# VH-VL binders against Adventurous-gliding motility protein Z (aglZ): the designs that were tried, part 11

Target 1, 119 residues: Adventurous-gliding motility protein Z (aglZ), of Myxococcus xanthus (q1d823r4to122)
Amino acid sequence: RVLIVESEHDFALSMATVLKGAGYQTALAETAADAQRELEKRRPDLVVLRAELKDQSGFVLCGNIKKGKWGQNLKVLLLSSESGVDGLAQHRQTPQAADGYLAIPFEMGELAALSHGIV
Below, E stands for the ipSAE of ESMFold2; O stands for the ipSAE of OpenDDE; V2 stands for 0.75 times the mean of E and O plus 0.25 times the DockQ between their complexes.

## First folded at step 4 (VH-VL)

Design ta35 (framework fv_dupilumab)
Fold by ESMFold2-Fast, scan of step 4:
Structure ta35 (fold): chain C 119 residues (1-119), chain A 123 residues (1-123), chain B 112 residues (1-112)
Amino acid sequence: as target 1 above (119 residues)
Amino acid sequence: EVQLVESGGGLEQPGGSLRLSCAGSGFTFSSYYMTWVRQAPGKGLEWVSRIYPSGGYTRYADSVKGRFTISRDNSKNTLYLQMNSLRAEDTAVYYCARVGYKSGWYPGYFDYWGQGTTVTVSS
Amino acid sequence: DIVMTQSPLSLPVTPGEPASISCRSSQSLLHSSGYNYLDWYLQKSGQSPQLLIYLGSNRASGVPDRFSGSGSGTDFTLKISRVEAEDVGFYYCMQAYSTPYTFGQGTKLEIK
């Protein structure tokens, strides 16, 4: 089960379609607040998390997930358009590191392959 | 319809400061990246800065990093550029523009531009 | 930084004739997604820039079909199939592959 947290609706739908095609059940959240509500409802195996959300930083949400009740038991794949490859590599060195990273733009096949490798 | 209106330009001495504003209307302001682009007299376009929809992330051209600060107030549908330590080479028309977002793959085209506001840095 | 180079910088054209502007990048703008992160803008005299083409080949809303964008990787072309008087102005390419966003020097299209 994958929770996709992405404020751009068409991109979220594209990611959901690819992951469903790869055999995952998906849920969508458009904001960090919606994501927190979905996490409380049912723990996913993976959160695909956009760094640039409408209401708050996905980096902050990633840190809250990793330091919170789920800890290392909940996997996070972090996506960013602003940080680029170098910025994401630096975030990987922090205590709040995600389990995987993709710089936007990326191939949808990369999303599916990396999700499989994390879960 | 989408409208962007800049203000705050003027004449300033080297080392001075100015704050530019850009008022957006006709769209959900808080849903878009916003950017500043400038054009020196008789020269081409130069990108200055971009800000995330929530205001949480900013990017700058090296020429302005440490001197300029981009910010936004989504409750007022307004984008700002605080310009400190002004130099003669900052003399330009400053445009605000909305960063179009077709999908998460591509948040990088400037689909609507304001009329511009003129900044002159001279003694 | 990615450097964008346009040619020609000055383009005098007879009305009704085709026009072509080249834009070259110092590194590939083709992402693994298949998109080329290259946009074209037109600035008419006394006006703000306007978007013509985004993602290499997609026309912006309201842009006539006489405008087309093509190319991939490092070499891009904007074509106007039949130039009209209202097409005069400065044309700029911009890469949106990574920040800082960078523009070409601009091409002045004028009627001769």
Scores: ipSAE 0.006, ipTM 0.572, lowest interface PAE 10.7, mean pLDDT 86

Design ta36 (framework fv_indenebart)
Fold by ESMFold2-Fast, scan of step 4:
Structure ta36 (fold): chain C 119 residues (1-119), chain A 123 residues (1-123), chain B 115 residues (1-115)
Amino acid sequence: as target 1 above (119 residues)
Amino acid sequence: EVQLLESGGGLVQPGGSLRLSCAASGFTFSSYYMSWVRQAPGKGLEWVSRIYPSGGYTRYADSVKGRFTISRDNSKNTLYLQMNSLRAEDTAVYYCARVGYKSGWYPGYFDYWGQGTTVTVSS
Amino acid sequence: QAVLTQPASLSASPGASASLTCTLRSGINVGTYRIYWYQQKPGSPPQYLLRYKSDSDKQQGSGVPSRFSGSKDASANAGILLISGLQSEDEADYYCMIYYSSAYVFGGGTKLTVL
């Protein structure tokens, strides 16, 4: 089960379609607050998390997830349009590091392959 | 050299349709987001639409949602904008623009622009 | 209220410096955004000049003279395009832009007159 946290509806649906095609069950959240509610209902295997959310930084949410009750057992794939490759490499060196990173733009096949690799 | 060449502009009546084309050369077209940006006579720049490198994942300005459709044919290195239900306020020069750098650079800017094609919506 | 505000016009003498301001709406923190600058000369398409987020996150466009530079004024919540050593060829419209709320947002543009 994959929880997709992404405020751009069409992008979220495209990611959900690709991941469903790859055999995952998906749930969508548009905000960090919605994502937190989904996490409280049921633990996913992977959170696909946009860094640029309307209500909170996805980097901050990533840190909260990693410090939370599931810790390293809940995988996070962080997506960013603003950080680029170098910015994401820098975040990878922090205590709040995600399990995978994709800089936007990326091909949808990269999302499926990386998701498979980390779960 | 990167080149973007627009075509398809013209005079059309309100409620009519036009299809714009942008022929791209000098770079790997399929690796870049592409965008349309317009400029009304004597006015500023207004972003219209963006499309993902492989197609799909389209974005539109609120003013054109439901009326305009962006698409691309990577085999022909061509970007399109299908414009339906045209209004007088759609009168503008329409620019084809390349977005960001390929291979993971932030897609938040327009690094190359075409010459523009003029769309006039008038009776 | 507009997301980005630019003065409609600015006039300066040849050889002088011009500071073009791009002010973000109250509630949108300039520190968060990369501000992109474009130049449009009469009869021509826009040309990318540069981007500036911070000293560690900035880029000059290819072939853009070093007399063009970007900065920010946090107190004014504004991005700044500085053009030093003004030349007659710098007479143009200048636009700032940010990517905000899943959209590309341009300022209204500043017409720079060099006389």
Scores: ipSAE 0.007, ipTM 0.569, lowest interface PAE 11.5, mean pLDDT 85

## First folded at step 5 (VH-VL)

Design cb1 (from ca11 with heavy chain L106F, light chain S30D; framework fv_tocilizumab; at its last look DockQ between E and O 0.05; V2 from the best seeds 0.00; counts 0 for: pae E 4.4 > 2, placed apart)
Fold by OpenDDE, look of step 5:
Parts: structure tokens; sequence; C-alpha cells
Structure cb1 (fold): chain C 119 residues (1-119), chain A 125 residues (1-125), chain B 107 residues (1-107)
């Protein structure tokens, strides 16, 4: 089960389609607040998390997830367009690092491949 | 008791813009769900037009995307459909509906659970 | 777009008869399929969701089955109030698409 946290709605739907085709069940959250509610409600296996969200940094949300009750058991794939390769690499060095990183734009096949490698 | 009701002109001239409003009662459109428009030409099947989400995000049917605009007025608990450059092919009963859809695919339970009565819009010169 | 093909387009049966409607998707849609009933002059009404789950308040004579590309809707014992057009609808991907409909009449 994968929760996609993404403010770009059409992009979220595209990712959901790819992940469903890969055998995952998916849910969508448009904001960090929505994501938090869904995490509590449904307990996904993987969170595909956009760093650039409307209401909160996805980096911050990732940190909160990793420090929270879910700990390292909840996997996170962090997506970013603005941070670039260097920004993602920097975040990877933190104690609350995601389990995977993907720079935008990316090939949808890469999303599926990384997801499979994580969960 | 969630209720939806369409309102707007029943007659639109060719090349003009079709405008409809859906008034929702019993539930705040900003609290959740997706809010869809579905149309049905007389004697024909159903076509999904698109939706506006509880947060204001929109998704349209690609076949109509270039002509469709959906807005919402949360203060009035309404969402609207605008369809530009209409032709006779746009003559249909237009329904607004609540879509339980894509917020949570884990349950596999996504459907239109509440519908308006429908509003006939005829495109004629 | 995913195409939904219903069969038959129309049928006429007697009260008490078993009625079967089929819906085929142009691609695998898992169980992301709903069935609606529409009576003349009314909006569609949800009967079955997730291919085989009966909506609350719907009579048990209605049922659905199938997964992947082939789905079946069944009325075990047709009643006079069941005169309507029935539609399948996929929600596997956008845009949502409906079958052409099956008009059910009583002899």
Amino acid sequence: as target 1 above (119 residues)
Amino acid sequence: QVQLQESGPGLVRPSQTLSLTCTVSGYSISSGYYWSWVRQPPGRGLEWIGYISYSGSTTYNPSLKSRVTMLRDTSKNQFSLRLSSVTAADTAVYYCARDTSPLDYFLGEYYFDYWGQGSLVTVSS
Amino acid sequence: DIQMTQSPSSLSASVGDRVTITCRASQDIDSYLNWYQQKPGKAPKLLIYAASSLQSGVPSRFSGSGSGTDFTFTISSLQPEDIATYYCQQYYSYPYTFGQGTKVEIK
C-alpha cells in the first residue's frame, strides 16, 4: 500500500496509475496535513512524498515520519524538483533520511523500480 | 443527508458558454471527497466530465479539457461547471455528484454515492 | 481511455427470471468496477461497487462478479420495479468511463 503525497494533482494521478499497474494499492494526499491524517488512518507501507508541498516541506514531513511512532518501519520515497541532486544527497545524510530519493523529472519506470526496491 | 442540486440556464446558444452550479447541503465541499460532473445526452449513455476536489484541485476528461472549467465557492458550498464553445453535441442532462474516489484506493471503494436530480441543457440557435 | 463494452444492449425478460449482463474492459481494471441502475428521468443509483460488493439498502437479488476484464451483473429474480437501464463504470484510471448501458424490460 502506497500513499502518494503530491500537490500537483495530475502528476499524482500519473504516479498512482503506474504504481497500480505495478501491483500496489494507492492513496492520494494533496497536502502534508492530508498525509498525516491518512497515515494515521491507513498505515501505508510506503509514502511517495513530494518535497515541495503547499502547506509544509516534504523534507520536514519525512523527518516527522521517521521520528514518529512509525519509525523506520514506514518507508519513504522522497521526490524533489527544486532541491536537485545535491539537495537530495544532503538530506540522505541526515538521521531522518528517506529510504529512496528521486529527482523530478524522472521516468515513471524508475518510480516503479525504486518502489519495488524499497517495499 | 447529503443533497446536491444543479441550477443554471436550460438553453444555451451555439458557441456560447454553458454554466451550471451545484449547490451542496448536508456536507461541506471543502471537508472531503471529489465533486464531479457527469452528463448524459438524450437517449444515450453517461460521460464523466471531471471533478473538483475538496481542496480545489481539478481533473477533467481529456475529451473536454480544453473547454471545461470547474470552480468552487466554499462560502456558498457550491461548485460550478463551465463548458465553452458549445455545440448541439453538448445537449445533455448534466448531473453533479459526490465522488468518494481517489483519496483512498486502499479500500477499492470509489463511487458516486450522491447525485443531483440533473439539469437539462439544450444547445440550440 | 479504457473502453467498457456491455452486452446485451437491451433485453426483455419475465418477472422472476434470472437476468445477466456482462461488461468487458479494454484492459485489466482489477476490481475497480461499479454497477448503476438508472430509471427514466432519474439519476443513476449505485447498486454494486468493487465489482461484487452490494451497496447498503440494495436488494440481495442484485449481485456482481468478475475481475480483470470480464464482469457480470445479475438479477436473480427480476421484479417489475427493476425496469431500468444498467451501467457499468470503471474507476481504475481517469477518465472514468461507463458502459453503453443495458436496457432491461419486462415481457
Scores: ipSAE 0.209, ipTM 0.792, lowest interface PAE 2.5, mean pLDDT 92
Fold by ESMFold2, look of step 5:
Structure cb1 (fold): chain C 119 residues (1-119), chain A 125 residues (1-125), chain B 107 residues (1-107)
Amino acid sequence: as target 1 above (119 residues)
Amino acid sequence: QVQLQESGPGLVRPSQTLSLTCTVSGYSISSGYYWSWVRQPPGRGLEWIGYISYSGSTTYNPSLKSRVTMLRDTSKNQFSLRLSSVTAADTAVYYCARDTSPLDYFLGEYYFDYWGQGSLVTVSS
Amino acid sequence: DIQMTQSPSSLSASVGDRVTITCRASQDIDSYLNWYQQKPGKAPKLLIYAASSLQSGVPSRFSGSGSGTDFTFTISSLQPEDIATYYCQQYYSYPYTFGQGTKVEIK
């Protein structure tokens, strides 16, 4: 089970399609608030999380997830269009590090492969 | 040395569009950071209006979202605020401000490190 | 929107006094809170970020503490140049919101 948190609906749907093809159940949330409501209802195995959300920074949401707000060991794959490869590499070195990172743009095969390796 | 300076009309009539420009020197607005507008009605507190990022992405305060547009002119190193359909309630000092370095962005640490001097815009007949 | 409530709205103290300002968030904001100083006729200036981290170049008499919903800003020994209005501001979620301000004056 994968929760996809992404404000751009078509991009979120494209990711959902790829992950469904790779054998995952998917759920979508377009805002951090929607994602938090979904996390309160049911724990996913992986959160695919966009950093550039409209209501809360995905870096802040990632930090709350990794602090255990919705359970320990919840996996996060963090996506960003604004941070670049170097910024994401530096986030990896923080206490709130995600389990994996992808800089946008990326190939959808990378999404599937990295999600599988994390889960 | 990074400097921000607001410019635009100090008087705007009701129902018109308030238009302000922030000119940035000492840093290219397309190289990083988020570029914000914050206003302060006379004798009142501060209200964040929104930002435009170095890549052109925008986020607006929901209370103003239907009336706000922010744009950049990277050739002039400027970003601008347009607020439509103004009323007397929009009378305020308007500040432009730089939001958070690229290094702090990925840590989720966001604050305004450089501000313009502020420009009073009065909405009156 | 996350509402930020400051207390007191104003205060007057003597040079050398310890000054304490509180800020309460309407929901848990972790430590995503800044403190700004605004001197009369000037733009705000960042003093404290992340609830307790002192910005570079800010005198050590300024400090912040707290997490969750309750935050405290302290001036350990008030100086004449500290006459200003002080604002807390959360950056946990958009829109960023500010407290209503605390005006600090010298007796």
Scores: ipSAE 0.323, ipTM 0.814, lowest interface PAE 4.4, mean pLDDT 89
ESMFold2 (binder alone), look of step 5: mean pLDDT 92; pTM 0.930

Design cb2 (from ca11 with heavy chain S55R, light chain S30D; framework fv_tocilizumab; at its last look DockQ between E and O 0.03; V2 from the best seeds 0.00; counts 0 for: pae O 11.5 > 2, placed apart)
Fold by ESMFold2, look of step 5:
Structure cb2 (fold): chain C 119 residues (1-119), chain A 125 residues (1-125), chain B 107 residues (1-107)
Amino acid sequence: as target 1 above (119 residues)
Amino acid sequence: QVQLQESGPGLVRPSQTLSLTCTVSGYSISSGYYWSWVRQPPGRGLEWIGYISYRGSTTYNPSLKSRVTMLRDTSKNQFSLRLSSVTAADTAVYYCARDTSPLDYLLGEYYFDYWGQGSLVTVSS
Amino acid sequence: DIQMTQSPSSLSASVGDRVTITCRASQDIDSYLNWYQQKPGKAPKLLIYAASSLQSGVPSRFSGSGSGTDFTFTISSLQPEDIATYYCQQYYSYPYTFGQGTKVEIK
């Protein structure tokens, strides 16, 4: 089970389609608030999380997830369009690090492969 | 040393557009960070207006979103605020500030680390 | 929007006194809270980030605590140069919002 947190609806659907094709069940949240409500109801195996959300930075939400707010070992794949590869590499070295990172733009095959490797 | 300085008219008439420019020295606004405007009406608290990122994307306070535009001029290392249809309620000291969001991935702590001196804009007829 | 409510709105204390300011958020903001000092005629200055972390170069008499909805800012021994208005600010979600401020004066 994969929770996709992305405010751009068509991009979220594209990612959901790729992950469903790879055998995952998907749920969508367009905001950090919606994602938090979903996390409180159901624990996913993976959160695919956009850093650039309209209501909260995805880096803040990732930190809360990795602190164990919704359980231990919840996996996060962070996506960012505004952080360069170097900025994401810096984040990887923090105690709030995600389990994987993709800089936008990326190939959808990369999404599927990284999600499989993380889960 | 990073420095921010606001400039623009100190007096604007009602219904006109308030325009301010922040000139940044010691750091390129296209190299990182988010670049914010914050205002403070006389004797009142602070209100975040919005930011323009180092890549040019914007996020505005929803209470002002319909009237706010932010732009940048990277060749002059400046970012600007336009606030349309002003009233006396828009009289305030306007600050520009650097937001650490994109380069403070360490710990995910977001704050304004450098501020301009502030520029008073009075809206009156 | 997340409403931030400070108390008191103003206070007066003697040099050496312990000063306490509280800030309440309208919803859980974890520890995503900053404290700023604003001296008359000047821009705000960050003192504390992440509710309790002291910014570099800030005197150790300043401290912060709290998580969730209730936060406390403390000056352990008030000094004359601490005359200012103090603001809390949440960065949990957009728009970033500030408390209304607490004006601190010397008796």
Scores: ipSAE 0.038, ipTM 0.716, lowest interface PAE 7.3, mean pLDDT 87
Fold by OpenDDE, look of step 5:
Structure cb2 (fold): chain C 119 residues (1-119), chain A 125 residues (1-125), chain B 107 residues (1-107)
Amino acid sequence: as target 1 above (119 residues)
Amino acid sequence: QVQLQESGPGLVRPSQTLSLTCTVSGYSISSGYYWSWVRQPPGRGLEWIGYISYRGSTTYNPSLKSRVTMLRDTSKNQFSLRLSSVTAADTAVYYCARDTSPLDYLLGEYYFDYWGQGSLVTVSS
Amino acid sequence: DIQMTQSPSSLSASVGDRVTITCRASQDIDSYLNWYQQKPGKAPKLLIYAASSLQSGVPSRFSGSGSGTDFTFTISSLQPEDIATYYCQQYYSYPYTFGQGTKVEIK
């Protein structure tokens, strides 16, 4: 089960299509608040998380997830356009680092390949 | 490096339950991938039995579903196969293997990449 | 279930010969086919995936081709270490199914 947290609707759908095609159950969240609701509801194995959210930094949300009750059972793939490669690299060094990082733009094949090692 | 090793009794009586364990090293079975059992009767081809996922979900070959149970012990990094009501037809070398995820399917890379050495299980008459 | 039929069931060839094995699927499986090599007393080893992609570390004398229902596995120049049984395997759908195998021997 994968939760996609992404405010850009078309982009979220594209990612969902890839994951559904792989046989994963998917859910979409447009905001951090929505994501938190979905996390409790669906308890996904992987969160594909955009760093740039409308209501909260995805980095903060990632931190909250990693500190939360799910522990290492909930994986996070963090996506970012504004932070770039350097920003993501910095976040990777934190205690609440994600399990994977992708800089936007990326190819869907990269998303799939990276998710492979996570889920 | 990922390594798999089968263990269990090599002899089972008819109508009893075949039980095997696969011990994995070099990779946590709870971290990812699917973990399959494949068997091969002597001098014959290969038959996929089923898998248990890194999250514990199972998918079995329909031909064996009613008799197959796969479990995992993440604390020991092991996954197991139970096959009930065995007959002579169940005599085979049983392999545990790691198969790639459904996401790899989309990439065209969906295969068994790591195998155990296999364990012969003979069903006696 | 998808049935995989290999041909021939066995063959004997000389060192240096070109060896060809075919695999036919009971339905269209696109390119979702793997080829494995199994030596006596050993587990299968992946040689080709996605019908034609050579697995890393596998000698270039091994190759695969085909799509849909008909697939071909080729050893361009048979070597003594190639004595084994070769299997095709589809991963188009569950359950995974294998061909019955082709035993390759050297004259």
Scores: ipSAE 0.000, ipTM 0.629, lowest interface PAE 11.5, mean pLDDT 92
ESMFold2 (binder alone), look of step 5: mean pLDDT 91; pTM 0.927

Design tb1 (from ta25 with light chain S30Y V33L A34N; framework fv_trastuzumab; at its last look DockQ between E and O 0.09; V2 from the best seeds 0.00; counts 0 for: pae E 9.8 > 2, placed apart)
Fold by OpenDDE, look of step 5:
Structure tb1 (fold): chain C 119 residues (1-119), chain A 123 residues (1-123), chain B 107 residues (1-107)
Amino acid sequence: as target 1 above (119 residues)
Amino acid sequence: EVQLVESGGGLVQPGGSLRLSCAASGFTFSSYYIHWVRQAPGKGLEWVARIYPSGGYTRYADSVKGRFTISADTSKNTAYLQMNSLRAEDTAVYYCARVGFKSGWYPGYFDYWGQGTLVTVSS
Amino acid sequence: DIQMTQSPSSLSASVGDRVTITCRASQSIYSYLNWYQQKPGKAPKLLIYAASSLQSGVPSRFSGSRSGTDFTLTISSLQPEDFATYYCQQSYSTPYTFGQGTKVEIK
């Protein structure tokens, strides 16, 4: 199961299509708050998490996930267009780093491959 | 008007080097990927490399990895393809083309192309 | 790498004919498939993107469709200016790959 946290609806649907085609079940969340609610309802195997969210930084949410009750067992793929490769590189040096990083824009095949490698 | 103009092609000996340029105008350079696609004489199209100028994200075809380097200068709205250790099979018209995205979605189509620059590798 | 098998490699047709060109991907690429037209000595021109979306300025006689990993470019009524070489291209993942091309010649 994959939770996609992305505010751009069409983009989220495009990602869901690719992940479903790869054999995953998907759920969508538009905000960090939505994501937290979904996580409480049903634990996913992977969170595909946009860094740029309306209500909270996805970087912060990733940190909270990794420090939370799921610990390092819940995988996170962090998507970002904000800081480029350097910003993502900095975040991956933190104790609450994601399990994968993907710079926006990316090819959907890259999303599928990276997700498969993480889960 | 969107324009891409390639330059730098020419005749070079095997093992030689050449640097191609792709000058872009009429659009926000940082909002698009720039790709190089080549076409050998009388043959089909082959993808070579791409770069996202604002982030520096690059990818290469296996056939050119280690020999070619794609780069971009955002201050000049120009992308480059440094070609080293050239081989006869690198002979082709080299096109640069742009690929945009919308709301994070990257469809990967080339909506604008340059007219190409010919690279001939021959002894 | 994803292979794009395009067919036929060439065909002869007359003005007014319905022309169909097919590409098959070696794996699922969803709708990440584009079609281009190329005339001699010119750069390729985008016709269809996302399998079935018509590029702005392209005549409506061009259309694209998808069935699984099979993609089809259709010219409903061939015009004199349509004699050219056509290529499909997948944009699902790098390396981007093209079909080998289909040359549409005048009968």
Scores: ipSAE 0.834, ipTM 0.932, lowest interface PAE 0.5, mean pLDDT 94
Fold by ESMFold2, look of step 5:
Structure tb1 (fold): chain C 119 residues (1-119), chain A 123 residues (1-123), chain B 107 residues (1-107)
Amino acid sequence: as target 1 above (119 residues)
Amino acid sequence: EVQLVESGGGLVQPGGSLRLSCAASGFTFSSYYIHWVRQAPGKGLEWVARIYPSGGYTRYADSVKGRFTISADTSKNTAYLQMNSLRAEDTAVYYCARVGFKSGWYPGYFDYWGQGTLVTVSS
Amino acid sequence: DIQMTQSPSSLSASVGDRVTITCRASQSIYSYLNWYQQKPGKAPKLLIYAASSLQSGVPSRFSGSRSGTDFTLTISSLQPEDFATYYCQQSYSTPYTFGQGTKVEIK
């Protein structure tokens, strides 16, 4: 029920562990391309999406999700490193805004709480 | 190399105000959370507040919420703790500390601490 | 808030002793648990982060472990410089919380 899109494997596993402990089913994708394949196979309730992906910006993928490419009302929690703080603020003001944002670094308790509030 | 230096402590009456400073050097200040942790004389450690300097993201302990304000000036590599409506129970050594960071991972440990500055709230 | 229950509050030990200090979280915090050493008049010093990872420059006689919400700091052979107060701290969510401390005194 949560698709985690993050290219750093240990970080993705850490997020999956916390979300599984909070009662979510999780799937992982390390690239935007892998995420798109997962979205085509199964629609999640929430996409936890890293902006700094190795193949495509997570901002672009978020835009495609919010435009309805895989259905309307698909929830997105967008994550970005400290370098993306201004980018998160800018993106929040667009029509394709995510449902929630977390600047990296964050406490994992924040991830769990915000994911619960979005779903 | 990495250094945090607190200043601004002193004696103040209940209801008074005081501003603490935490001057940082030896690291990219804007990229790390800065925390305040206090320790009453002879007592344990109590977390007070934190800020992410680049974004101004703040959190406070309930015991200080509404009375204390944490802020940062990235041009001066300095964090501040504005303490208003001070109470006797706020008497403590105040430390500023940096949270260690691993790319894509937030372990939340305090890897560097300042020397502390004493705040005494007493008539 | 996540309560950290640390025990014992103090202990007396001799050089060479094996010392264990325990800390229990009031809820799951996974491995977001850190250990600090504090000597009189000084700021705390990080020993262990992420429950079991040894901080650089810390002697290998220090170790940490986790079983569910129970965490243990072990000093395998106490040295003269290890007489101090030790604190656990959770970093899973704010407000961060500390155990009340364990004072390790010379016997």
Scores: ipSAE 0.328, ipTM 0.781, lowest interface PAE 3.8, mean pLDDT 88
ESMFold2 (binder alone), look of step 5: mean pLDDT 91; pTM 0.938
ESMFold2, look of step 6: ipSAE 0.007; ipTM 0.587
ESMFold2 (binder alone), look of step 6: mean pLDDT 92; pTM 0.936
OpenDDE, look of step 6: ipSAE 0.821; ipTM 0.929

